# VH-VL binders against Nonsense-mediated mRNA decay protein 2 (upf2), part 25

Target 1, 242 residues: Nonsense-mediated mRNA decay protein 2 (upf2), of Schizosaccharomyces pombe (o13824r41to282)
Amino acid sequence: LKKNTAFMKRCKSSLTSENYDSFIKEIKTLSLKKFIPEITAAIVEGMMKCKATKDILSSVKIVWALNLRFSTAFTGPMLANLYCALYPNPGYSLCHESYFELKQNENEVSEKDRSSHLLKVRPLLRFLIEFWLNGVVGTPEDFVSYLPSTDSNDKKFRKPWFEEQNLKKPLVVLLFNDLMDTRFGFLLLPVLTSLVRTFSCELFTTEDFEDKETLELVNRLNPVVWRTYLRKSLNSYVDKLE
Below, E stands for the ipSAE of ESMFold2; O stands for the ipSAE of OpenDDE; V2 stands for 0.75 times the mean of E and O plus 0.25 times the DockQ between their complexes.

## First folded at step 10 (VH-VL; framework fv_mosunetuzumab)

Design e4 (from d2 with heavy chain F102W; at its last look DockQ between E and O 0.67; V2 from the best seeds 0.00; counts 0 for: pae E 3.3 > 2)
Fold by ESMFold2, look of step 10:
Structure e4 (fold): chain C 242 residues (1-242), chain A 120 residues (1-120), chain B 112 residues (1-112)
Amino acid sequence: as target 1 above (242 residues)
Amino acid sequence: EVQLVQSGAEVKKPGASVKVSCKASGYTFTEYYIHWVRQAPGQGLEWIGWIYPNSGDTYYNEKFKGRATLTADTSTSTAYLELSSLRSEDTAVYYCARSYDWTEYYFDYWGQGTLVTVSS
Amino acid sequence: DIVMTQSPDSLAVSLGERATINCKSSESVLYSSNRKNYLAWYQQKPGQPPKLLIYWASTRESGVPDRFSGSGSGTDFTLTISSLQAEDVAVYYCQQYYSYPTFGQGTKVEIK
């Protein structure tokens, strides 16, 4: 229908707080089930265009509304798309040297590739953390079955997150371990710094909050043991900078 | 020490364009956002938009969209504001300012300001 | 647009006394996901650009004296200068960054 096409175009271009009420109405009333793949792609594209915190929150709420209506039929493919956008080579970490390798004779091309990576990785990580905070995703188990198949050489998709020991870990633990990986240097330090400043309470604090309702939510999503682990990892990262 | 040094004052006629420069030093230019904020005489502060110099990505206040163009030259660590179709109400001091993050729009360092006067 | 309204427009305070500036936003600037208030305060002296004093409503920028403090949440915020000094004569602005930035109209602080 023309209305479904308009809905998907707005998902792609106009995930804004001004459009929130319209989105919620349309999600409740339109026949969207046949268009979930298109909606998923449009939503992921639209997330990359959010510029203000207010619009990020509206986008998270719109995703939550789609989750309420379609459950894993929507969130599984969406999370898989976000993961694949974040890890175009699933064998590489976020800090893998191939994303950041510089050759002296190709410096300008390498700078453009580096800029494109930083441009995309910032909103992708921000939205994954937002979805984790709001209950859309908890662990890799929530979306592993929606990932594309492995290559034709009969090798399985082998990103470490989806190994048995990691499948049930909080997503943010796996994200931040990857961000703080220093095997290739400090390539995403600006991204790490930004996320630490924005989400320090939820990820790294070991102290109790004054707001007990918030504390209980944070403890349910990211237990103190993992926050303590992440704080130690961050301290080690900072020590290596010195 | 972080510094933002802007180009000198401009006098323009209505309908003209102006281009203000902002040269950054003392930090990694490509890792921070450059914002433009103006202050008309006797008025408060008004945000125009930002640029991320590494990628050239921009975000504009809707009031200025279509008239303002933000650019950056990473080889000279210089950001530019171009404002077209000038009107008398565009008379203001124009500041560049730095922010840390793409959604954290508080400004830790400011340029000295550039007075743009639009008069017949 | 989130409208920021300051009060008073101006005030005169004796040296060493407390100055209090209020800022009200037309909608909440509290982001519930990270529990932060997206509110900053600036000082602007004559002929100078604004200078950041406080972000996240209550976090002082490095090098800002302890006499400056911010408080409040949601829609109502306060900048307090606990013991006014001669160098504090300026115009003070609040600014939200929950959406694209908007500023209050300013509060001029003078010495009685």
Scores: ipSAE 0.441, ipTM 0.762, lowest interface PAE 3.3, mean pLDDT 84
Fold by OpenDDE, look of step 10:
Structure e4 (fold): chain C 242 residues (1-242), chain A 120 residues (1-120), chain B 112 residues (1-112)
Amino acid sequence: as target 1 above (242 residues)
Amino acid sequence: EVQLVQSGAEVKKPGASVKVSCKASGYTFTEYYIHWVRQAPGQGLEWIGWIYPNSGDTYYNEKFKGRATLTADTSTSTAYLELSSLRSEDTAVYYCARSYDWTEYYFDYWGQGTLVTVSS
Amino acid sequence: DIVMTQSPDSLAVSLGERATINCKSSESVLYSSNRKNYLAWYQQKPGQPPKLLIYWASTRESGVPDRFSGSGSGTDFTLTISSLQAEDVAVYYCQQYYSYPTFGQGTKVEIK
């Protein structure tokens, strides 16, 4: 129990490359099954604290190891928790604006909440993409069954991601659709810009790569049809920006 | 056009503190990371830390923890570096720089630099 | 910390000739998820801040002349100036951002 508790504590605070080997060893040896709910929550919290690419990769690998051991029993709840952290309330956008009450939420409290939310959003967005890239998640269908029916306010938990038409779409497509949703203006432009720069090749390129290994990887992970779609969406977004 | 404009040169005695400012313009100040990098005379570049103005969240090079304090004023789009307990080794040009995100620590825009001289 | 080492420390090249600067990292800066190298190159002229030239090891920053190119992967990287111009006299730095940012010691490029 002590070791398990320590493991969970480290999940919350120390998802780093320095601790990677220890995590892997513990994932292999500790009896963690009964603690999966706590571990998934802890992991999501830990993700929000990552500060370097190296640590992100290590975190992804740790999650992958947990997925390998516990499969959907872990990954499902983890993704659900991650999604809920990203979208804390039904009807909220990634910028923490209500779809229904946009005009009413423009106050100082809302701004503070938005700021806090945005701080969390960046890491979570990155990890979602990373998980998708690494095969931890593909589509909303992979974890829809693990989502709560209602939020903390007993409101129906419903998002477009989980509509029938979107359940089988690549997660990143839906994510970037949300990022590029101009109904809320261009508040997420900096975040989008960062992500586009980071993932320009694997998500948005329609051209061949000079590097064959990269090309092979990209083609395997993200077919050109979706890259084309995302590119078009991005172009449309940029056009609206001008 | 994105610009970072820093405060003027400083001369300080050992043990004193210095506060350098970096005023940003031409972009959404709150949504980009401001980094601080210093360069001793004739030497290379050393990363000090970053601040995310949106939240005020900071991260420091371990070397500077406890001595460096990063702050940001969103109302004026100005970032600040305060370095305390100054030593002669702290003599350097201090730069503010912008990055897109915490995972992409390359710097596309830089301030002009602020020379801080620490001498008895 | 990842240590960046440049070579040579100084380079004198004739106008119009090729200048090559090497950078080695103590650890690979290749990100396996997307196979991007987290490496940047900067140009610094006297009295000026560094200027971003290349990021992702080989992508030129907007406005950077075509004569500047970056290559390499993993731990070994190269900045090439295909035809050295007078305005290219500067100190060049490589920088990794796979981990917390660290810089090479710099390479001074001069006209021979």
Scores: ipSAE 0.810, ipTM 0.904, lowest interface PAE 0.6, mean pLDDT 91
ESMFold2 (binder alone), look of step 10: mean pLDDT 94; pTM 0.952

Design e5 (from d2 with heavy chain T28R D57E; at its last look DockQ between E and O 0.61; V2 from the best seeds 0.00; counts 0 for: pae E 2.3 > 2)
Fold by OpenDDE, look of step 10:
Structure e5 (fold): chain C 242 residues (1-242), chain A 120 residues (1-120), chain B 112 residues (1-112)
Amino acid sequence: as target 1 above (242 residues)
Amino acid sequence: EVQLVQSGAEVKKPGASVKVSCKASGYRFTEYYIHWVRQAPGQGLEWIGWIYPNSGETYYNEKFKGRATLTADTSTSTAYLELSSLRSEDTAVYYCARSYDFTEYYFDYWGQGTLVTVSS
Amino acid sequence: DIVMTQSPDSLAVSLGERATINCKSSESVLYSSNRKNYLAWYQQKPGQPPKLLIYWASTRESGVPDRFSGSGSGTDFTLTISSLQAEDVAVYYCQQYYSYPTFGQGTKVEIK
């Protein structure tokens, strides 16, 4: 129990490359099954604290190891928790507390709340993309059954993710649709820009790579058809920006 | 045009504190990370830490924890580095620099630098 | 911390000739998922801050002349100035941002 508790504590606070080997060893040896709910919550919290690419990569690998051991029993709840962290309240956008009320004034949300949410959004967005790229998640269907029923308002932000028509769409498509939503302006432009820069090759490149190895890798991660789709979407977004 | 303009040179005695400012313009100040990097005379570059102005969140090089304090004023688009308990080894040009994201710590824009001299 | 080591410490090259600067990281700065190298190159002239030249190991920053190129992967990187110009006299730094940022010690490029 002590070891398990320590494991969960580290999940929450120390998802770093420095602790990677320890995590992997523990994932292999500890009896963690009964603690999966706590672990998934802890992991999501830990993800929010990542501040370096190296740590993100390590965290992805840790999550992958957990996924290998516990499969959907872990990954489902983890993704559900991740989603809920991104959209904690009904109508809660990626950058605002009230998505629907922001039509006229983007400053209606308190700076503190906005800042707090944004701190969570950036790491979690990256992790979602990483998970998608690494096959941890494909579509909303993969984790819809693990979402909590409803909050007090019986609403979920971006509930359309889980509509029948969207359940089988690539998660990144839906995610970037949200990121590139221009209904409320270009509030997420900085975040989008960062993500586009970070994932330019994996998600948006339609040209051939000179490096064959890179091309093969990228094609495995994300087929050109989806890169083309995302590129087109991005271009449309940019056109609206101008 | 993106610009980072820093405060002027400082001369301090050991044990004192110094506060350097970095005024940003030409972009949305709150949405980029401001880093601080110093360079001792004739030496390389050393990363001190970063601040995310939107939230005020900071992260420090362990070497500077407890001595360095990063702050930002969003109303004036100004970032500040305060370094306390100054030592002669703290003599350096201090730079503010901008990065795009929380994990992409390459710096596309730099301040002109602020020389801080610590001498008895 | 990832330690960055440059070589040589100083380099004298004739005008119009190629200048080559090497940078080695103590561990790989290659992100396996996208095979991007989290490495940047900077140029610093006397009395000025560093100027970003290259990021992702090989991508030129906007406005950087074509004569500057970055190559390498994993732990070994190279900055090349294909034809050294007078204005290229400076100290050049490599920097990794795979982890918390660390810089090489710098390479001084001079005209022979």
Scores: ipSAE 0.758, ipTM 0.884, lowest interface PAE 0.6, mean pLDDT 90
Fold by ESMFold2, look of step 10:
Structure e5 (fold): chain C 242 residues (1-242), chain A 120 residues (1-120), chain B 112 residues (1-112)
Amino acid sequence: as target 1 above (242 residues)
Amino acid sequence: EVQLVQSGAEVKKPGASVKVSCKASGYRFTEYYIHWVRQAPGQGLEWIGWIYPNSGETYYNEKFKGRATLTADTSTSTAYLELSSLRSEDTAVYYCARSYDFTEYYFDYWGQGTLVTVSS
Amino acid sequence: DIVMTQSPDSLAVSLGERATINCKSSESVLYSSNRKNYLAWYQQKPGQPPKLLIYWASTRESGVPDRFSGSGSGTDFTLTISSLQAEDVAVYYCQQYYSYPTFGQGTKVEIK
């Protein structure tokens, strides 16, 4: 019990490449099944503290190890938690003006909450793309059943994303369409630019790769039809900037 | 035109503190990471840490944790390195440098450097 | 952390001739998710800060002459100056950013 509490504390604060071997050993040996809800919350919190590429990859591998041992009992709630962290107001796009203080007198949206959303968007999107690239998530179908009910006054479930035809789309396509929403200007341009620079081949290339192993992986995860679509969307976004 | 202009040379005794400034111009200060890198005389480059001025978030090389404090003033577009409990081995040129991308920590622009000399 | 080792420590090259600098990392800096090598090269002239030459192992920074090229992957990298100019006399550093930054010890290039 001491060990389980220590494990969850390290998930919150110490997801590092140096601790990777310890995490893998503990995942294999500790009795964690009763604590999966706490682990999902802790690991999402810890992932937002990873700031080096090596630590991000180590965190993805740790999540993969938890997925291998606990399957959808871990992965479903974890992905739902990530989605809810990214979309605290599920009826709004990522670019909605209320997140950027473009309107005053939104009484329950505090200055702190808006700043917190801006701080979290970049790492959250980065991890969702990393999970997509590494097979942890493919489409919204993988986590939609774990999302909160829609019976409140607030919409918790964004209807267009979760229509039948969109449930089968690569998650990355839906994320980038939302990120490139220009109805409120170019508020996330730095985030978009960062992700395009990091993942241009996986998301936007229409060219063949000489590395056939890489091409087969990319085509399996994001077929050329979707990469062509995203490239066209990006070009339109850039044209609107100019 | 992107520029990083640092404060002048300092001479300190062991046990003292130093605060070096780095004033940025020609770009959106809050959109880029500011790193601090030092170079002892005749030696190579050693990374100290970064600050992201948008959020005030910092990260430190373990060697400097507890001694180094990075801050930023977005109203003046100025980043600061404060290094406490100085030792003679802290004698070095201290550079500020910027990087653009989350996790992409290569440095496209550097300040001119600030010599800090620690001697008794 | 990731140790970066350069060779040689110093070299002398005649004007117009090829200079070759090697850099080895203690572990791979190739990021599997995007297939990029997280390696940069810098030039530092006496009394000046470092200047970025190359990132992603082989991509030249804007304004860097074509005579500078980077190659290699994984743990082994090379900076090549195809035709050494007088202005290229400097110390050259490799740097990884796959983890938090670490630098090679530097290679001094002089005119023979």
Scores: ipSAE 0.542, ipTM 0.813, lowest interface PAE 2.3, mean pLDDT 84
ESMFold2 (binder alone), look of step 10: mean pLDDT 94; pTM 0.953

Design e6 (from d2 with heavy chain Y52W D101I; at its last look DockQ between E and O 0.55; V2 from the best seeds 0.00; counts 0 for: banned pattern WIW H50, chain humanness VH .589 < .591)
Fold by ESMFold2, look of step 10:
Structure e6 (fold): chain C 242 residues (1-242), chain A 120 residues (1-120), chain B 112 residues (1-112)
Amino acid sequence: as target 1 above (242 residues)
Amino acid sequence: EVQLVQSGAEVKKPGASVKVSCKASGYTFTEYYIHWVRQAPGQGLEWIGWIWPNSGDTYYNEKFKGRATLTADTSTSTAYLELSSLRSEDTAVYYCARSYIFTEYYFDYWGQGTLVTVSS
Amino acid sequence: DIVMTQSPDSLAVSLGERATINCKSSESVLYSSNRKNYLAWYQQKPGQPPKLLIYWASTRESGVPDRFSGSGSGTDFTLTISSLQAEDVAVYYCQQYYSYPTFGQGTKVEIK
C-alpha cells in the first residue's frame, strides 16, 4: 500500500548506495509483480540521475535482485524501456543530428535547456554495458519483443528497431558502432572517451589478459572477433579526429 | 598544451562573496568536467564540486551547497566559482581541475590556484 | 563519505633510496564490474598545484618517471618511489573516485 508507493518513489529519485539495504529488503518482502511496468519506468528515470560509480554499482545490484525475483517479467520490460529512452526514434543512430537541438530561449525556460540527448546517453549507455557485464542483457533478441510495434497503418513511415542480422549480435557492438558513427561529426566523443577508458579491456583488447579467468569470461561475453572489429572501428574514429 | 589559467589573488572581508575564474585552452572546453578543489594553508585538499560546461549541469559537495555556485561561459572557455557568506575558515588556495565526464573524477590538469584571504 | 587515511604523515629518505607511502580507504574502492581500483595519487611541490601521478591505483600517467609506482587493492594502497631524487621532495596525496572525490591528508617526503 504505502510501502509500494514509497518503493516506486525511491526507484525514481533515490537510487543510491545509501538506500541499497532498504531496496534489497523491500524487493524480498513486498508484493511487486502487479507494479512491474511502474518499476521499470521509475528505475530508468532513477538511472539517469546516478552520477558516481558507487551509486551505479548499487543500482546494478538492485536491478539484479529484481531480476532474480521476476526474471524476464522484469528484465524484458526494463531493457525495452531503457532502450526506448536512449533511442526514441527506431532505426536512428545515437549520433543522428536531430537529437542535438538546443533551445533558443535560454534566458526564459531553464528546464527545457537542461533536457538533452547527451544527459540521457551518458548514464543509460553506461548502464547497458554494466548489464551486459553482469549477464542481464546479451543481444537485442533479449528484449526486442517488449519494444513498441514499429508497424502502423502506413508502414512506409516506420523503421524497424533492428535489422534481422543484428538481433544476435552483442548489444555492446551495436551501441559502440553508433557511438563511433562519424556521419554527423564527433557529437558523442566525451561519452565514447569515458566508456573506452572504463571498459577498454572488456570491449577492445585483442591481447592476452594478465588474468586467465578474466580472459575466459570476456571471451564468452564478447568474442575476440567482435573486440577486433571494435578496435579497428575505434582506430578509424581516432584517425578521423587527427 | 592543455592549460587552466586562474584569476589573481583576492582579499575579502567576512560576509562578502568572491568569484574566481578559470580559463581553459588547448582542448575542447565542453567535452570535460571542471572541478573546484580548495586547500587551506598547511592543510589538505577539499573537493567543492563540478560543472559540465556542455550542459551547465553541476554537482556540489554537501558542505558547500547553498554557498557555492559553479558556472561556465562556453564562448570564452571560462569556468567560475562563486563562494558567498565568506568566513575566515574559507581562506585557502582555490584550484580548478579537469576530469573526464561522468564518474571518472581524477584530475589530469590543474589551474595554478587562486589565493582567497578572508580577514577583517 | 569515503575517508582516506595516509601513513606516515612525514617521511625522510636518503637520495637513491626507496620511499613508501600507504593509503587506506574506509570502504573498498575496487569496482567489481571492471576490476579497477578507483584510486589516484598526486604530487604537490611547494607553491604548485597537485600533479597527477597514478590513476586506477597502478596506471602511471604519461610523462611520469618509471620510479613512481602504485600498488594495492580494495582498501589498502601503496605509492613507491624506487630511487628518490632531489626533485621528488613534495607532499603526496591519495584520492578516491569510487564515490565523489575525497583525499588523504597528505604525506610529506623529505631528503635525509
Scores: ipSAE 0.627, ipTM 0.840, lowest interface PAE 1.7, mean pLDDT 86
Fold by OpenDDE, look of step 10:
Structure e6 (fold): chain C 242 residues (1-242), chain A 120 residues (1-120), chain B 112 residues (1-112)
Amino acid sequence: as target 1 above (242 residues)
Amino acid sequence: EVQLVQSGAEVKKPGASVKVSCKASGYTFTEYYIHWVRQAPGQGLEWIGWIWPNSGDTYYNEKFKGRATLTADTSTSTAYLELSSLRSEDTAVYYCARSYIFTEYYFDYWGQGTLVTVSS
Amino acid sequence: DIVMTQSPDSLAVSLGERATINCKSSESVLYSSNRKNYLAWYQQKPGQPPKLLIYWASTRESGVPDRFSGSGSGTDFTLTISSLQAEDVAVYYCQQYYSYPTFGQGTKVEIK
């Protein structure tokens, strides 16, 4: 029990490359099954604290190791928790939506609070894409069953993601649709810009690659039809920005 | 146009502190990291740390922990580096630089630099 | 910390000729998830701050001339100036951002 508790604590605070080997060893040896709910929550918290790409990769590998051992029993709840963290108001879009709504209702939301929220959300956005890239998650169907039916206010958890027509769409497509939703202005533009610069090839390219291996990889991850869709959406978004 | 404008050159005695400012314009100050990098005369570049403006969240190179303090004023879109217990080895041009969100710490915009000279 | 080592320390090249700068990292800066190299190149002219040239090892920053190109993967990287121009006289730095930022020691490029 003591070892398990320590493991969970490290999940919360020490998801780093330095601790990677220890995590892998523990994932292989500790009896963690009964602690999966706590571990998934702890992992999500730990992900929020990652401050280097190296640590993000290590964390992804740790999550992958847990996925290998516990399969959907871990990955499902973990993704559900991640989703809930990204969408604190399940009836709304990403966290910025709530900010926008509050502002529209003449509620004073400080810029400081907004910034603090972004600090928490940003790593999770990155991780969600990373999990998609690494095959931890593909579509909303992969984890929809692990979400509660309603929130504390009896609102559906981001219903559009889990509509029948969207359940089998690439998760990143839905994510970027939310990021590029202009109904809430351009609040997420900096985030979008960063992600586009980081994942332009994987998500938005419609051009031929000189490297056939890369092309094959990209096509496997995200078919050209979706890349074309996202590219068009991005262009439309940019046009509206100008 | 994105600009980072830094304060002027400083001359300090050993043991003293220096505070360098970096005023940002041309973009949303609160949505990008501000990094500090220094360059000793004729030497390479050394990363000091970053700050997320508005929240004040910071991260430091271990070498500078305890001596460097990064702050930001969102009302003026200005970032600050304070370095205490100055030594001759701290003589360098100090730069502020911008990076994007997440952990991709490459720097697309730089301040003009501030020379800090530490001499007895 | 990831240590970046450039070679050579200085390079003299004739106008219009190719300049090649090498950079080696003490550990791989290749991100396995997206197969991108977390490596940037900067140009620094005297009295000026560094200017971003290349990121992701091979992607040119906006406004950077085509004569500048980056290549390499893992631990070995190269910045190439296909045809050296007079305005290219500067010190060039590689920088990894796989971990917390570290820079190479710089390579001074001069006209022969």
Scores: ipSAE 0.774, ipTM 0.894, lowest interface PAE 0.7, mean pLDDT 90
ESMFold2 (binder alone), look of step 10: mean pLDDT 94; pTM 0.959

